VH-VL binders against p55155r1310to1479. Designs and how they scored, part 13

Target 1, 170 residues: p55155r1310to1479
Amino acid sequence: SVCKVQKNQIRTFDDVLYNTPLTTCYSLIAKDCSEEPTFAVLSKKTEKNSEEMIIKVIRGEQEIVAQLQNEEIRVKVDGKKILSEDYSAHQIERLGESDIVIELPEGEVRFDGYTIKTQLPSYSRKNQLCGLCGNNDDESTNEFYTSDNTETKDIEEFHRSYLLKNEECE
Key: E = the ipSAE of ESMFold2; O = the ipSAE of ESMFold2 at other seeds; V2 = 0.75 times the mean of E and O plus 0.25 times the DockQ between their complexes.

## First folded at step 11 (VH-VL; framework fv_cosibelimab)

Design h6 (at its last look DockQ between E and O 0.85; V2 from the best seeds 0.77)
Fold by ESMFold2, look of step 11:
Structure h6 (fold): chain C 170 residues (1-170), chain A 119 residues (1-119), chain B 112 residues (1-112)
Amino acid sequence: as target 1 above (170 residues)
Amino acid sequence: EVQLVQSGAEVKKPGSSVKVSCKASGGTFSDYAISWVRQAPGQGLEWMGGIIPIFGTANYAQKFQGRVTITADESTSTAYMELSSLRSEDTAVYYCARSKYRGSAFDIWGQGTLVTVSS
Amino acid sequence: NFMLTQPHSVSESPGKTVTISCTRSSGSIASHYVQWYQQRPGSAPTTVIYEDNQRPSGVPDRFSGSIDSSSNSASLTISGLKTEDEADYYCQSYDSSTHWVVFGGGTKLTVL
């Protein structure tokens, strides 16, 4: 199962396509919402009306942030900038100057500054995934459950529930 | 503009527990990390543990594993630290502090909460 | 699993320069950034240096930080020392293997 985020559009793990404009505030893209979370994927736009994104991956006890900067992906791990020669020590693979793969406990995230692809095994943590990518329940049903686990038909309410507003973002 | 406001001082008996709150004022936690740091009288700063509220799992210093529970409520922008099985040596000022990343500097500190454990 | 060791106290006259050391016991000091905090009596700490050598807005240029790989240490340097600089100073780093925050023991700076 793959969830794709690109250009204000999301295709969920269950192949549901919808438009939602990401903002300069982080949004929760996909997360293990079980009693013992193992990962979370967040993203935001670099600036208003930009198609470029910043990705944050929380993986176990590590926090990985990446963005495209001057045509090259830049990575921080737990707040420390790291060089591309050290990526492999952090289970990050560089696929060129602007393309990386970040391992997850079961799966991976691919990111090039403009597109986020989150790949998980089929049936991975069925009904325990949450975020804008849906719950991966293999039923192609309505996946619009808000962050408090309330079903909604209002897509704006859905994505607003996963928005992490603060004083410095849109 | 953003401040961390902690609950008031507490006086406790040995063997009891205490729960200290830390509320963001003028903002939210967003994806920040929230840590708890204590300082016993005349002693230095001691990190107890922390949480990234959107992730939801706390991590703890070895010394406090099993006695401290750190939680967060995103809807109220409030973090909590509960310390159980209190002893006299737990008398300290308890701070919450925010950082952009787990390994980065604390940019906002709460005012501190004095917890006194006396028999 | 590492310690950060600071001198217990340092003193110096106004206008002079003082340096406070912070030595890491195992592993490289450069493996993660070092932060420095100032704490005045009765107050919460405040950041004076982050990411080894960066100053937050509002911290005067006379505060600087550095890393010495040879001695496996970080240093906070305060030039043009003022009486308002009298405080306790703590270094702090991060252990990426355990994911713990580590503070130094603290240094009392006395301005004569």
Scores: ipSAE 0.711, ipTM 0.884, lowest interface PAE 1.3, mean pLDDT 88
Fold by ESMFold2 at other seeds, look of step 11:
Structure h6 (fold): chain C 170 residues (1-170), chain A 119 residues (1-119), chain B 112 residues (1-112)
Amino acid sequence: as target 1 above (170 residues)
Amino acid sequence: EVQLVQSGAEVKKPGSSVKVSCKASGGTFSDYAISWVRQAPGQGLEWMGGIIPIFGTANYAQKFQGRVTITADESTSTAYMELSSLRSEDTAVYYCARSKYRGSAFDIWGQGTLVTVSS
Amino acid sequence: NFMLTQPHSVSESPGKTVTISCTRSSGSIASHYVQWYQQRPGSAPTTVIYEDNQRPSGVPDRFSGSIDSSSNSASLTISGLKTEDEADYYCQSYDSSTHWVVFGGGTKLTVL
């Protein structure tokens, strides 16, 4: 199953489509919310009115950040810029269309600066996922649990609960 | 204005534990790396470990593995460091510090918390 | 993992230039960025150089950082030395294999 983020829309792991504009503050896209988390995927817009995004993937003890700069995907691993010839050493792959794939313990994240695709196996961690991509339980009616695990019908409350707001972003 | 404010000084006996808090102002710190760094009297800076609160898993320097627990409470924007089995050698100022990424410079430091371990 | 070695102390007169070295014991100094911190007595450290050679806003341009791969070291250079520069200085890097932050031992700068 795949969660897709682009153009202020999210299609969840359970195929629920909704509008949720990202901001210049990070939002939690998808996370292993089990007792021993293995990954988290965050994203924000580069600028308020841009469709370009910055992605942050936390994978085990590594933190991977990527964005377009000068028409090229630039990657940092634990704060260090990594050249494309070093991507494979960090379980990152450049696709032939100038996209990247970041490996997860049981899946992957694809990113091209404008679209985030998080792919997890359908047999993975049902009801232990959290974030704007939902819980991957193959049920569309229980998708909107806030960050404190409270069910809501209010899309804005759902989105707000995963927004990492502070005075340094808007 | 973003600040890190730590809990007050503590005096402890050997064998006990201490838990130091570090509260962020100006909203959440959940996407930042929060580290704990100590400085014994007359000594240099020593990294103990860190956490990215949104991820929730901490990592530790080998010297402190097994004695230090680092946690975070996202709802209160507060990180904690607990050091157990205290010895007199653990007398130090304990700082929390924020960085944008795990390997990046610390851009905000707490004021420091003096922990004194004595009989 | 590696250590970062700094001189224990350096001293120099006002107006002169001082350089503080930071030598990495194993693996390349270029494997990760080097940061430099200034610490005055009774205060928390503050960043004076990040990403090898970048200055935060508010840090005077007389502070500069450099990397020398042949000696496997980083350097902090302070030109036009002022009495207010008297402080302890620490270099810091990151061990990508262990995911640990590594500090140098610190250098006490005395302005004569």
Scores: ipSAE 0.782, ipTM 0.903, lowest interface PAE 1.1, mean pLDDT 90
ESMFold2 (binder alone), look of step 11: mean pLDDT 92; pTM 0.940

## First folded at step 12 (VH-VL; framework fv_cosibelimab)

Design i5 (at its last look DockQ between E and O 0.98; V2 from the best seeds 0.79)
Fold by ESMFold2, look of step 12:
Structure i5 (fold): chain C 170 residues (1-170), chain A 119 residues (1-119), chain B 112 residues (1-112)
Amino acid sequence: as target 1 above (170 residues)
Amino acid sequence: EVQLVQSGAEVKKPGSSVKVSCKASGGTFSDYAISWVRQAPGQGLEWMGAIIPIFGTANYAQKFQGRVTITADESTSTAYMELSSLRSEDTAVYYCARSKYRGSAFDIWGQGTLVTVSS
Amino acid sequence: NFMLTQPHSVSESPGKTVTISCTRSSGSIASHYVQWYQQRPGSAPTTVIYEDNQRPSGVPDRFSGSIDSSSNSASLTISGLKTEDEADYYCQSYDSSTHWVVFGGGTKLTVL
């Protein structure tokens, strides 16, 4: 199953499509919300009026941040800028000048600066995923679960519950 | 503008536990790394562990593994450090500190919490 | 894994330049960024250098950081030394293999 984020739209793991403009604040895209989380995927806009995004992937004890800069993907691992020649040492694959794949414990995240595709096995963590990509329960409904696991039909409440507002963003 | 405000000083007996809180004021910390760093009287800084609250799993320095538990509550922007099986050598000032990434510099430090372990 | 070794103390006169070293015991000093913190008595540490040689806002430009791969060390240099610079200074790095933050032992700077 695949969750796709692009152009202020999200297609969830359960194939639910909705509009939710990302902001310059990180939003939780997808996360293993079991008692032993293995990954989290976050994203934000580079600028308020841009479709260009920054992605943050936390997997195990590594934190990977990527964004498109000067027509080339720039990557940091645990705050350290790394060069393309070092990507494989960090389970990151370059698919051309502006497209990368970041491996997850089960699955992957593909990112090109404008589109995020989070791909997980269809059997993976049913009802234990959380975030804007939904819970992967294999049911396409208009029901959403907020970050406190409260069911809502209000897309604004759903999005707001996964928004990580802070002093550095709007 | 953003501050990390820690709970007050504690006096504990050997063998007990202490839980120190660290609340972000004027901002939130869910996607930051929150570390705990202690400093015994007259000694240097010693990193104990860290958590990224949105991720929810902490990692610990080997010295403290099994004795320290670091947690976070995103809804209150509060991190916690609990140290168990206290000994007199655990007498120290305990700081929380925020960094943008796990390997980045700490840009905000809490005021410190003195924990005194005395029999 | 690795330790960061600093001189226990350094002293210098006002107006002069002092350099505080931070030597990594194993693995390359360049494998991750080095930070520097200043700690005055009774206060929490504050960052004076991050990412090897960057200054946060409000830190005077007389503070500088550098990396010397041949000696496997980082250095904090304070030029135009002032009495207010008297403090403890800590270097810090990160072990990407264990994911631990590592502090140096600290250096007491005395301004005579």
Scores: ipSAE 0.731, ipTM 0.889, lowest interface PAE 1.3, mean pLDDT 89
Fold by ESMFold2 at other seeds, look of step 12:
Structure i5 (fold): chain C 170 residues (1-170), chain A 119 residues (1-119), chain B 112 residues (1-112)
Amino acid sequence: as target 1 above (170 residues)
Amino acid sequence: EVQLVQSGAEVKKPGSSVKVSCKASGGTFSDYAISWVRQAPGQGLEWMGAIIPIFGTANYAQKFQGRVTITADESTSTAYMELSSLRSEDTAVYYCARSKYRGSAFDIWGQGTLVTVSS
Amino acid sequence: NFMLTQPHSVSESPGKTVTISCTRSSGSIASHYVQWYQQRPGSAPTTVIYEDNQRPSGVPDRFSGSIDSSSNSASLTISGLKTEDEADYYCQSYDSSTHWVVFGGGTKLTVL
């Protein structure tokens, strides 16, 4: 299963396609919402009218942030900028100048500054995933689950529940 | 603009537990790291652990593993630190502090909560 | 894991320059950024240096930070020392192997 965020649209793990609600505030893209979370993927736009994104991946005790800068992916691990020769020590692989793969416990995240692909096994964490990528229940309906696991048909309520507003974004 | 407001001072007996709260006002902390740092009288700063609320699990310093529990409630923008099996040497001011990343500087500190452990 | 060692105290006269050291016990000081905090009595700490040598807004440029890889240490330098600079100062780094925040023991700065 793959969730793809690109060009103001999201294709969920359950093959539902809708316009992305991303802003300059982080939104939760995908997360292991079990009682023992193993990963979370967040993203925001670099600016309101840009298709360029910043990604944050939380993986166990590590926090990985990546952004395209000057046509090259820049990576921070726990707030420290790292160079491409150090990527493998952090289970990150560089695929060319502007494309990286970040390993997850069961799957991976691929990012190039404009596209986020979260790839998990198709059976993985059925009904325990949350975020804008959906819960991976093999259902493509208009019913969505908000961040408090409330079922809704209101896609705007669904989107707002995963938006992380703060004083540094709008 | 953004403040971290902690719960009030506590007086506790040895062997009991204390739970200190840290509420963000004027902002949120869901994608920030929230750390707990204590300072015994006349002593230095001691990091206890941290949580990224949107992720939901905490990381602890070795010396507090097994006695401290750090949690967060995103709906109320509140983090909690609970320290169990209190001893007199746990008497300290307990701070919460926010950082953009796990390993980055703390940009906002709470006012501190004095916890006194006495019989 | 590693420790950060600071002198227990330093003192200097107003208008002069003081340097507070922060030595890492194992692994490279450059493995992660060093932060510096100022703490006055009865108050929470405040950041005076982050990412080795950056100053937050509002921190005067007489505060500077540096890294010396040969001695495996960081330094906080305060030039043009003022009586208001009298405080405790802590360095802080991050242990990438354990994912823990590490503080130095602190240095009491006395302005004579």
Scores: ipSAE 0.723, ipTM 0.890, lowest interface PAE 1.4, mean pLDDT 89
ESMFold2 (binder alone), look of step 12: mean pLDDT 93; pTM 0.945

Design i6 (at its last look DockQ between E and O 0.93; V2 from the best seeds 0.80)
Fold by ESMFold2 at other seeds, look of step 12:
Formats: structure tokens, sequence, C-alpha cells
Structure i6 (fold): chain C 170 residues (1-170), chain A 119 residues (1-119), chain B 112 residues (1-112)
């Protein structure tokens, strides 16, 4: 199953399409919300009126941040910029000058600066997912679950619950 | 203003455990790395481990693996460090500190918590 | 995997320049950024240099950082030394292979 974030929209793991209110603050896109989380995917806009995004992927003991700069993807691992020749040492594959694939423990994230595609195996055990991509529970209608696991029909409440507000964004 | 406020000083007996809290106020918590760093009297700084609260899985220095537990509670913006099987050598000031990325500089430090292990 | 070694103490007169070294034992000093912290007695550390040579806002330009690949070391340089600069100074880097934060042993700066 695939979750796609593009053009201010999200198509969830359960094939639900809705508008995403991404801001210059990080939002939680997808996360392993089991008792022992193995990954998290976050994203924000580079600027308020842009469709260009910055992605943060946390997996195991690494923190990977990527963004498009001057038509080329730039990657930081644990805060240090790395060169494209070192991507494979960090389980990152470059598919072109502006496309990368970041491995997850079970799945992958593809990113080109404008589109995030999170691909995970279709397993029922993975219904412990949380974030704006949904919980991958085979439900395509009816309910959104906020970060405190509260059911809501209010898409704005759902989106706000995964927003990570801080001092340097709005 | 962003601030990390830690729990108060503690006096402990050998073999017991201590749990120190670190509450963030006026600023970011969930997507930053929160580290624990200790300093024994007259000694240098020693990194113990870290957590990124939104992720939830901590990372520990080898020396403390098996004795330290680092957790975070996003609803209260509070990180915790619990150290078990205390020894007199664990007498130290324990700091929490925030960094934007796991490998970047600590931009905010808590005031420190003195833990004294005696007897 | 690596250690950062600093001199135990340095001293110098007001108005002069002091340099504190931070030598990495294995692997390249340039493989990750070096940070420098100032700690006054009874206080938490504060950052004076980050990312090798950058100053946070509010840190005087008398403080500078540098990297010397040939000696595999970082340096903190304080020019125009003032009595208020008397403190302990720590360097810090990150080990990408173990995912650990590594501190130097610290240097006590005495302003004569």
Amino acid sequence: as target 1 above (170 residues)
Amino acid sequence: EVQLVQSGAEVKKPGSSVKVSCKASGGTFSDYAISWVRQAPGQGLEWMGAIIPIFGTPNYAQKFQGRVTITADESTSTAYMELSSLRSEDTAVYYCARSKYRGSAFDIWGQGTLVTVSS
Amino acid sequence: NFMLTQPHSVSESPGKTVTISCTRSSGSIASNYVQWYQQRPGSAPTTVIYEDNQRPSGVPDRFSGSIDSSSNSASLTISGLKTEDEADYYCQSYDSSTHWVVFGGGTKLTVL
C-alpha cells in the first residue's frame, strides 16, 4: 500500500483523498505507532506559499532530512550534509538528480521535492500506523483518528492533531 | 522563551533508582532531540542517550545500556531519564539538553539536577 | 569509536589571544561538525561555536572556531581575552558509526 503527498493533497494508505493543510511546521505523515516504533516520516513546506517540501525520516538511530535545492536533492544525515556518492552507505538510493528512495525497515519512501510516496507492505499487523496517511486498516470511509486516537469527521481537527508547532514556524 | 525545567535534587542509596524529569516550556519538544548529559563533581560532560519524542525510540550510550531508560510524554512536553542500580560513582549533576538534529549542537540546556548516591 | 582530547588547562593575560585544541583520536575530525561550549562554575553549558566555525547570536566575534585536517583537530580561539572569559570549555562532535555524542575532556581557562 502507498500513501502519496503532493500538491497540497494526501492519498492515504486506504485510498482516501483529501486536502492537507501542510505548513512551514512539520506534520507527521506516517509513523510506526507500535510499542517499539521503527520509523517516522515528517514533512513541511519550504515556504508558506510553496508546493515544495522538506522531508524528515527517522529510522532506527538515524535522522534523514532531504530537500530540493537548485533542482538537486540535498540530504542531511543526523544534521550533516552528505554527498550523493555516500547515499548508499545510508540506505538511500538516487534515481536521478532530483529523486531519491529512502529505505524503511519494512518499505520505502520516495521523494523528489514535490511528492512524497510512502510504500509499506499490506500487512494487518501494520494497522498500528498513525499520521496523516491514516492507519492502513482497510477502512476507506467514515473515520479519521487524531493523534490521541479520537475519532473525528473534522478534517481540520485531524490535520491539526499531527501538526508539530514550534518557535520557528507557522 | 524556550526553557527546559528539570526536577529537583535527590539523595539516593546505592542499589536504588532515580527518575529525573525535563519539561519543555515556551517552545519545541516533539521533533527535536532531547539528550541527557551528566557531570560528576569536578569532572567533564558525559552523554548518556537521547530521544526524539515524536519518534519515541531512545538511543543510549554503550556505558549506560541496560541501566538507563529514556522516555518522553508528548502530552505534558516532558522527557524522563531513569537510572537504575545506582552506585556512588553515579553522583553527578544530570542535564537535559535539546538539539535540532541528533548530531547538531545543544541549543537549550536544563538547569541540571544533582543526584547524590551515598551510604 | 573515537575520543576528543583537550589540554587540561590554559592561561593567558587580558587582551591576549588563547587557543584551545581538540584532537580526534581516530577517523577524520572533518567527518562531523565540531561544537564548543562554555561553562561557568555552577551553571549549565552554553554554545559558543557550532558547525565548526559558526557563532550563535550574542557570542562576540572574539570567539572563533577552526578545523585543521593535518593535525586532525579543532580549535577554539579567543582573542582580546577578557576576565569574563574565564570558564571551562568543551568541544563536542558526533560519531555517525555508533550514533553517539562525544565530548572532549574539558579545558579550564584562567585569565591572569
Scores: ipSAE 0.753, ipTM 0.894, lowest interface PAE 1.0, mean pLDDT 89
Fold by ESMFold2, look of step 12:
Structure i6 (fold): chain C 170 residues (1-170), chain A 119 residues (1-119), chain B 112 residues (1-112)
Amino acid sequence: as target 1 above (170 residues)
Amino acid sequence: EVQLVQSGAEVKKPGSSVKVSCKASGGTFSDYAISWVRQAPGQGLEWMGAIIPIFGTPNYAQKFQGRVTITADESTSTAYMELSSLRSEDTAVYYCARSKYRGSAFDIWGQGTLVTVSS
Amino acid sequence: NFMLTQPHSVSESPGKTVTISCTRSSGSIASNYVQWYQQRPGSAPTTVIYEDNQRPSGVPDRFSGSIDSSSNSASLTISGLKTEDEADYYCQSYDSSTHWVVFGGGTKLTVL
């Protein structure tokens, strides 16, 4: 069970495909929304009309931010830029110039600047996932629940409920 | 302009608890780190812990583990710090402060909340 | 676990230059960025230097920061001292092994 974000489209954990135009504000892609969250995955566009993304992965006590810069993936851990030699110490693997894999407590995130693939085990349904990737409960009708668990038929309302507006974006 | 506005001063007895609020105005703070930092009279700054509201799991300094609880409510853009089993040594100004990342500089500070613990 | 040690106080005349040191007790000072905060009496701290040597908008260019790996220390330098610079100054870093923010003990700057 994989959620894929690429080119303004999302294929959810439950294999539902829809268009979701990300913005320069972070959106919640996938999160452990249980009573004891263990990870969150966020993403935003680098520019309004670009397919390039910035990813933020929060897991345990670390915050990992990555983006493609000068055709190489650049990584910050807790705000400090790190070199690829140090990736393994942070449970990050570099694959080539522009691909990384970030370990999650139960799964992984693969990112190359343009595509985010969040892979979780099949039993993750019990973790009560939330975000634009859906809740991973093997039911397609419940993937359009807003961040406050309100069902909606409006994909834009669904997307907007996971949008994190702030002073630096629109 | 984002501001952090804290709840008012409190006077507490030893052994009780205090809960200080920190409300962000002018936007959300959900993907930023919100830290709590205290300063006893005439003393330096002491970091207590932090939370990233969208994530929801806080991180605490060892000294305060077991006595401090940091939470956030995204619907009201408000973070909270609760300190239990208060002692006179806990008399301090308590600040909330925002940073872009967990290890980054604090770019916005609340005005501070004086908590006085007296018998 | 590491500590950041600052001088207790420093004083200097207007127009002169002062340097406040911040020495890390264990591990490299370069392992994470160093920040500097100014705090006037009765006020919250404000950032004067971040990421070792960067100034936020609105901070005069007479404030500068530096790192000396050989002494395992950071420094805040204030040139052209003004009476308005009289304040407490704190350095701060981050311990990536414990995930804690660490402040120095603070330095009281008196402008004579």
Scores: ipSAE 0.764, ipTM 0.898, lowest interface PAE 1.0, mean pLDDT 89
ESMFold2 (binder alone), look of step 12: mean pLDDT 93; pTM 0.943

## First folded at step 13 (VH-VL; framework fv_cosibelimab)

Design j5 (at its last look DockQ between E and O 0.95; V2 from the best seeds 0.82)
Fold by ESMFold2 at other seeds, look of step 13:
Structure j5 (fold): chain C 170 residues (1-170), chain A 119 residues (1-119), chain B 112 residues (1-112)
Amino acid sequence: as target 1 above (170 residues)
Amino acid sequence: EVQLVQSGAEVKKPGSSVKVSCKASGGPFSNYAISWVRQAPGQGLEWMGAIIPIFGTANYAQKFQGRVTITADESTSTAYMELSSLRSEDTAVYYCARSKYRGSAFDIWGQGTLVTVSS
Amino acid sequence: NFMLTQPHSVSESPGKTVTISCTRSSGSIASNYVQWYQQRPGSAPTTVIYEDNQRPSGVPDRFSGSIDSSSNSASLTISGLKTEDEADYYCQSYDSSTHWVVFGGGTKLTVL
């Protein structure tokens, strides 16, 4: 299953499409919310009126951050900027100048500065995923579950529960 | 302004446990790394481990694996460090500190919590 | 799994320049950024240099940091030494193989 984020829209793992008010604050896009989390994907806008995003992927003990800079994807691993020749040592694949693939324990994240595609096996982590990409339960009409796993019909409440709002972003 | 405020000093007996809290205010918490660093009297700084609260699991320096537990509560913006099986050499000031990324500088430090272990 | 070695103490007169070294035992010092912290007695550490050579706001420009790949070391240099600079100084880096933060042993700076 694939979750796609672009142009202030999200298509969830369960094929639900909605508009999201992504901001310059990080939001939780997708996470393994089992008792032993293996990954988390977060994203924010580079600026309020841009379609351009910054992605953060937490993968076990590594923290990977990527964004476009000067029309080239730039990557940090644990806060250190790395060269594209070192990407493969971190299970990152460069697909052209502006595209990368970041491996996950069970799947991958593709990112080009404007679109985030999180791909997981269809059988993987049924009902144990959380975030704006939904829970991957094969129910395309299911209601949204907030970060404390309560069901809501309110899209704004759903998004707000995954927003990491603070005084340094808006 | 961003600050980290820690719980007060503790006096403990050998073999017991201590749990120190670290409350963040005025800035980001959940996607930053929160580390615990201790300093025995007259000694240097010793990193114990860290957590990224939104991810929810901690990593630890090898010396402390099995004795330390680091947790976080996003709803209260509070991190915790619990050290078990205390002994006299665990007497130290325990700091929490925040960094933007795991390998980045600590930009905010808590005031420190003195833990004294005596028989 | 590397260590960072600092001299235990250094001393110098006001107005002069002191340099504190931080030598990495294995792997390249340039593999990750080096940070420097100042700690006065009874206080929490504060950052004086991050990312090898950057100063946080409020740190005077007489503090500078550098990397020397040939000696596999980082250095903190304090010029125009003042009595208020008397403190303990720690370097810090990150071990990508273990995912641990590594501190140097610390250097006591005495202003004579």
Scores: ipSAE 0.768, ipTM 0.903, lowest interface PAE 1.2, mean pLDDT 90
Fold by ESMFold2, look of step 13:
Structure j5 (fold): chain C 170 residues (1-170), chain A 119 residues (1-119), chain B 112 residues (1-112)
Amino acid sequence: as target 1 above (170 residues)
Amino acid sequence: EVQLVQSGAEVKKPGSSVKVSCKASGGPFSNYAISWVRQAPGQGLEWMGAIIPIFGTANYAQKFQGRVTITADESTSTAYMELSSLRSEDTAVYYCARSKYRGSAFDIWGQGTLVTVSS
Amino acid sequence: NFMLTQPHSVSESPGKTVTISCTRSSGSIASNYVQWYQQRPGSAPTTVIYEDNQRPSGVPDRFSGSIDSSSNSASLTISGLKTEDEADYYCQSYDSSTHWVVFGGGTKLTVL
């Protein structure tokens, strides 16, 4: 299954489409919320009223950050800017000037500066995922779990629980 | 102003454990790397490990593997470092420090917590 | 894994220029950025150089950083030396293979 983030809309792993208040603060898009997390995907807008995003993928002991700059994707791994010729050494694939694929332990994240696609096997991590992409449980249509794992039907509460609000973003 | 404020000095006996807290205010916490760095008297800086709070899993320097536990509580913007099986050579000032990325410079440091291990 | 080696001490007169070296034992110094920290007695370290040669806001331009691939080292250069520059200085890099932060042993700078 696939979760897609684009144009302030999210289509979840459970194929639920809704609008989200993405901001210049990071939001948790998808995460392995088991007792031993293996990945997390975060994103924020580059500027207010922009559709352009910055993505952060935490994958085990690596932290990968990407954004579109001057019509090409720029990538940092653990804070070091890397050249596209070195992407494969970091389990990153360049598909074009603005498209990359970041490998996950069981799946991948595709990013082009404007769209985030998180792809996971439908049979894995059931009821152990959290974030704006939902929990991939296929049995809880129109129900959402906040970051403290409580069920809510309030979409704004759901969105707000995954927003990493601080004094430096809006 | 971004600050990291640590818990106060502690005196511990050999074989016990210590848990130091590090509370962040005025800036990002959950998506930054929070490291623990210690400095024995008259010695240099020694990295112990780090956590990215939103991720929740810490990594550790080999020397401390099995003795140190680093955790974070996003709701209180507080990181913790617990060091077990204390020895006299663990007497040091323990700093928390944050960095934007795992390999980036530490831009904010806590004030340090003196831990003294003595009988 | 690698080590970063610094001289134990360096001294120089006010107004002069001092350079502190930081040599990486294995692998290329250019594989990851080098940071430099200043630490005065009783205080936490503060960053004076990041990403090899960048200065944080508020750090005087007499502080500069450089990388020399031929000697596999980084350098911190302080020109126009002032008495308040007397401190310990640490270089730091990151080991991508182990995912550890690595500090140099530190250098005591004495302003004569």
Scores: ipSAE 0.774, ipTM 0.902, lowest interface PAE 1.1, mean pLDDT 90
ESMFold2 (binder alone), look of step 13: mean pLDDT 93; pTM 0.947

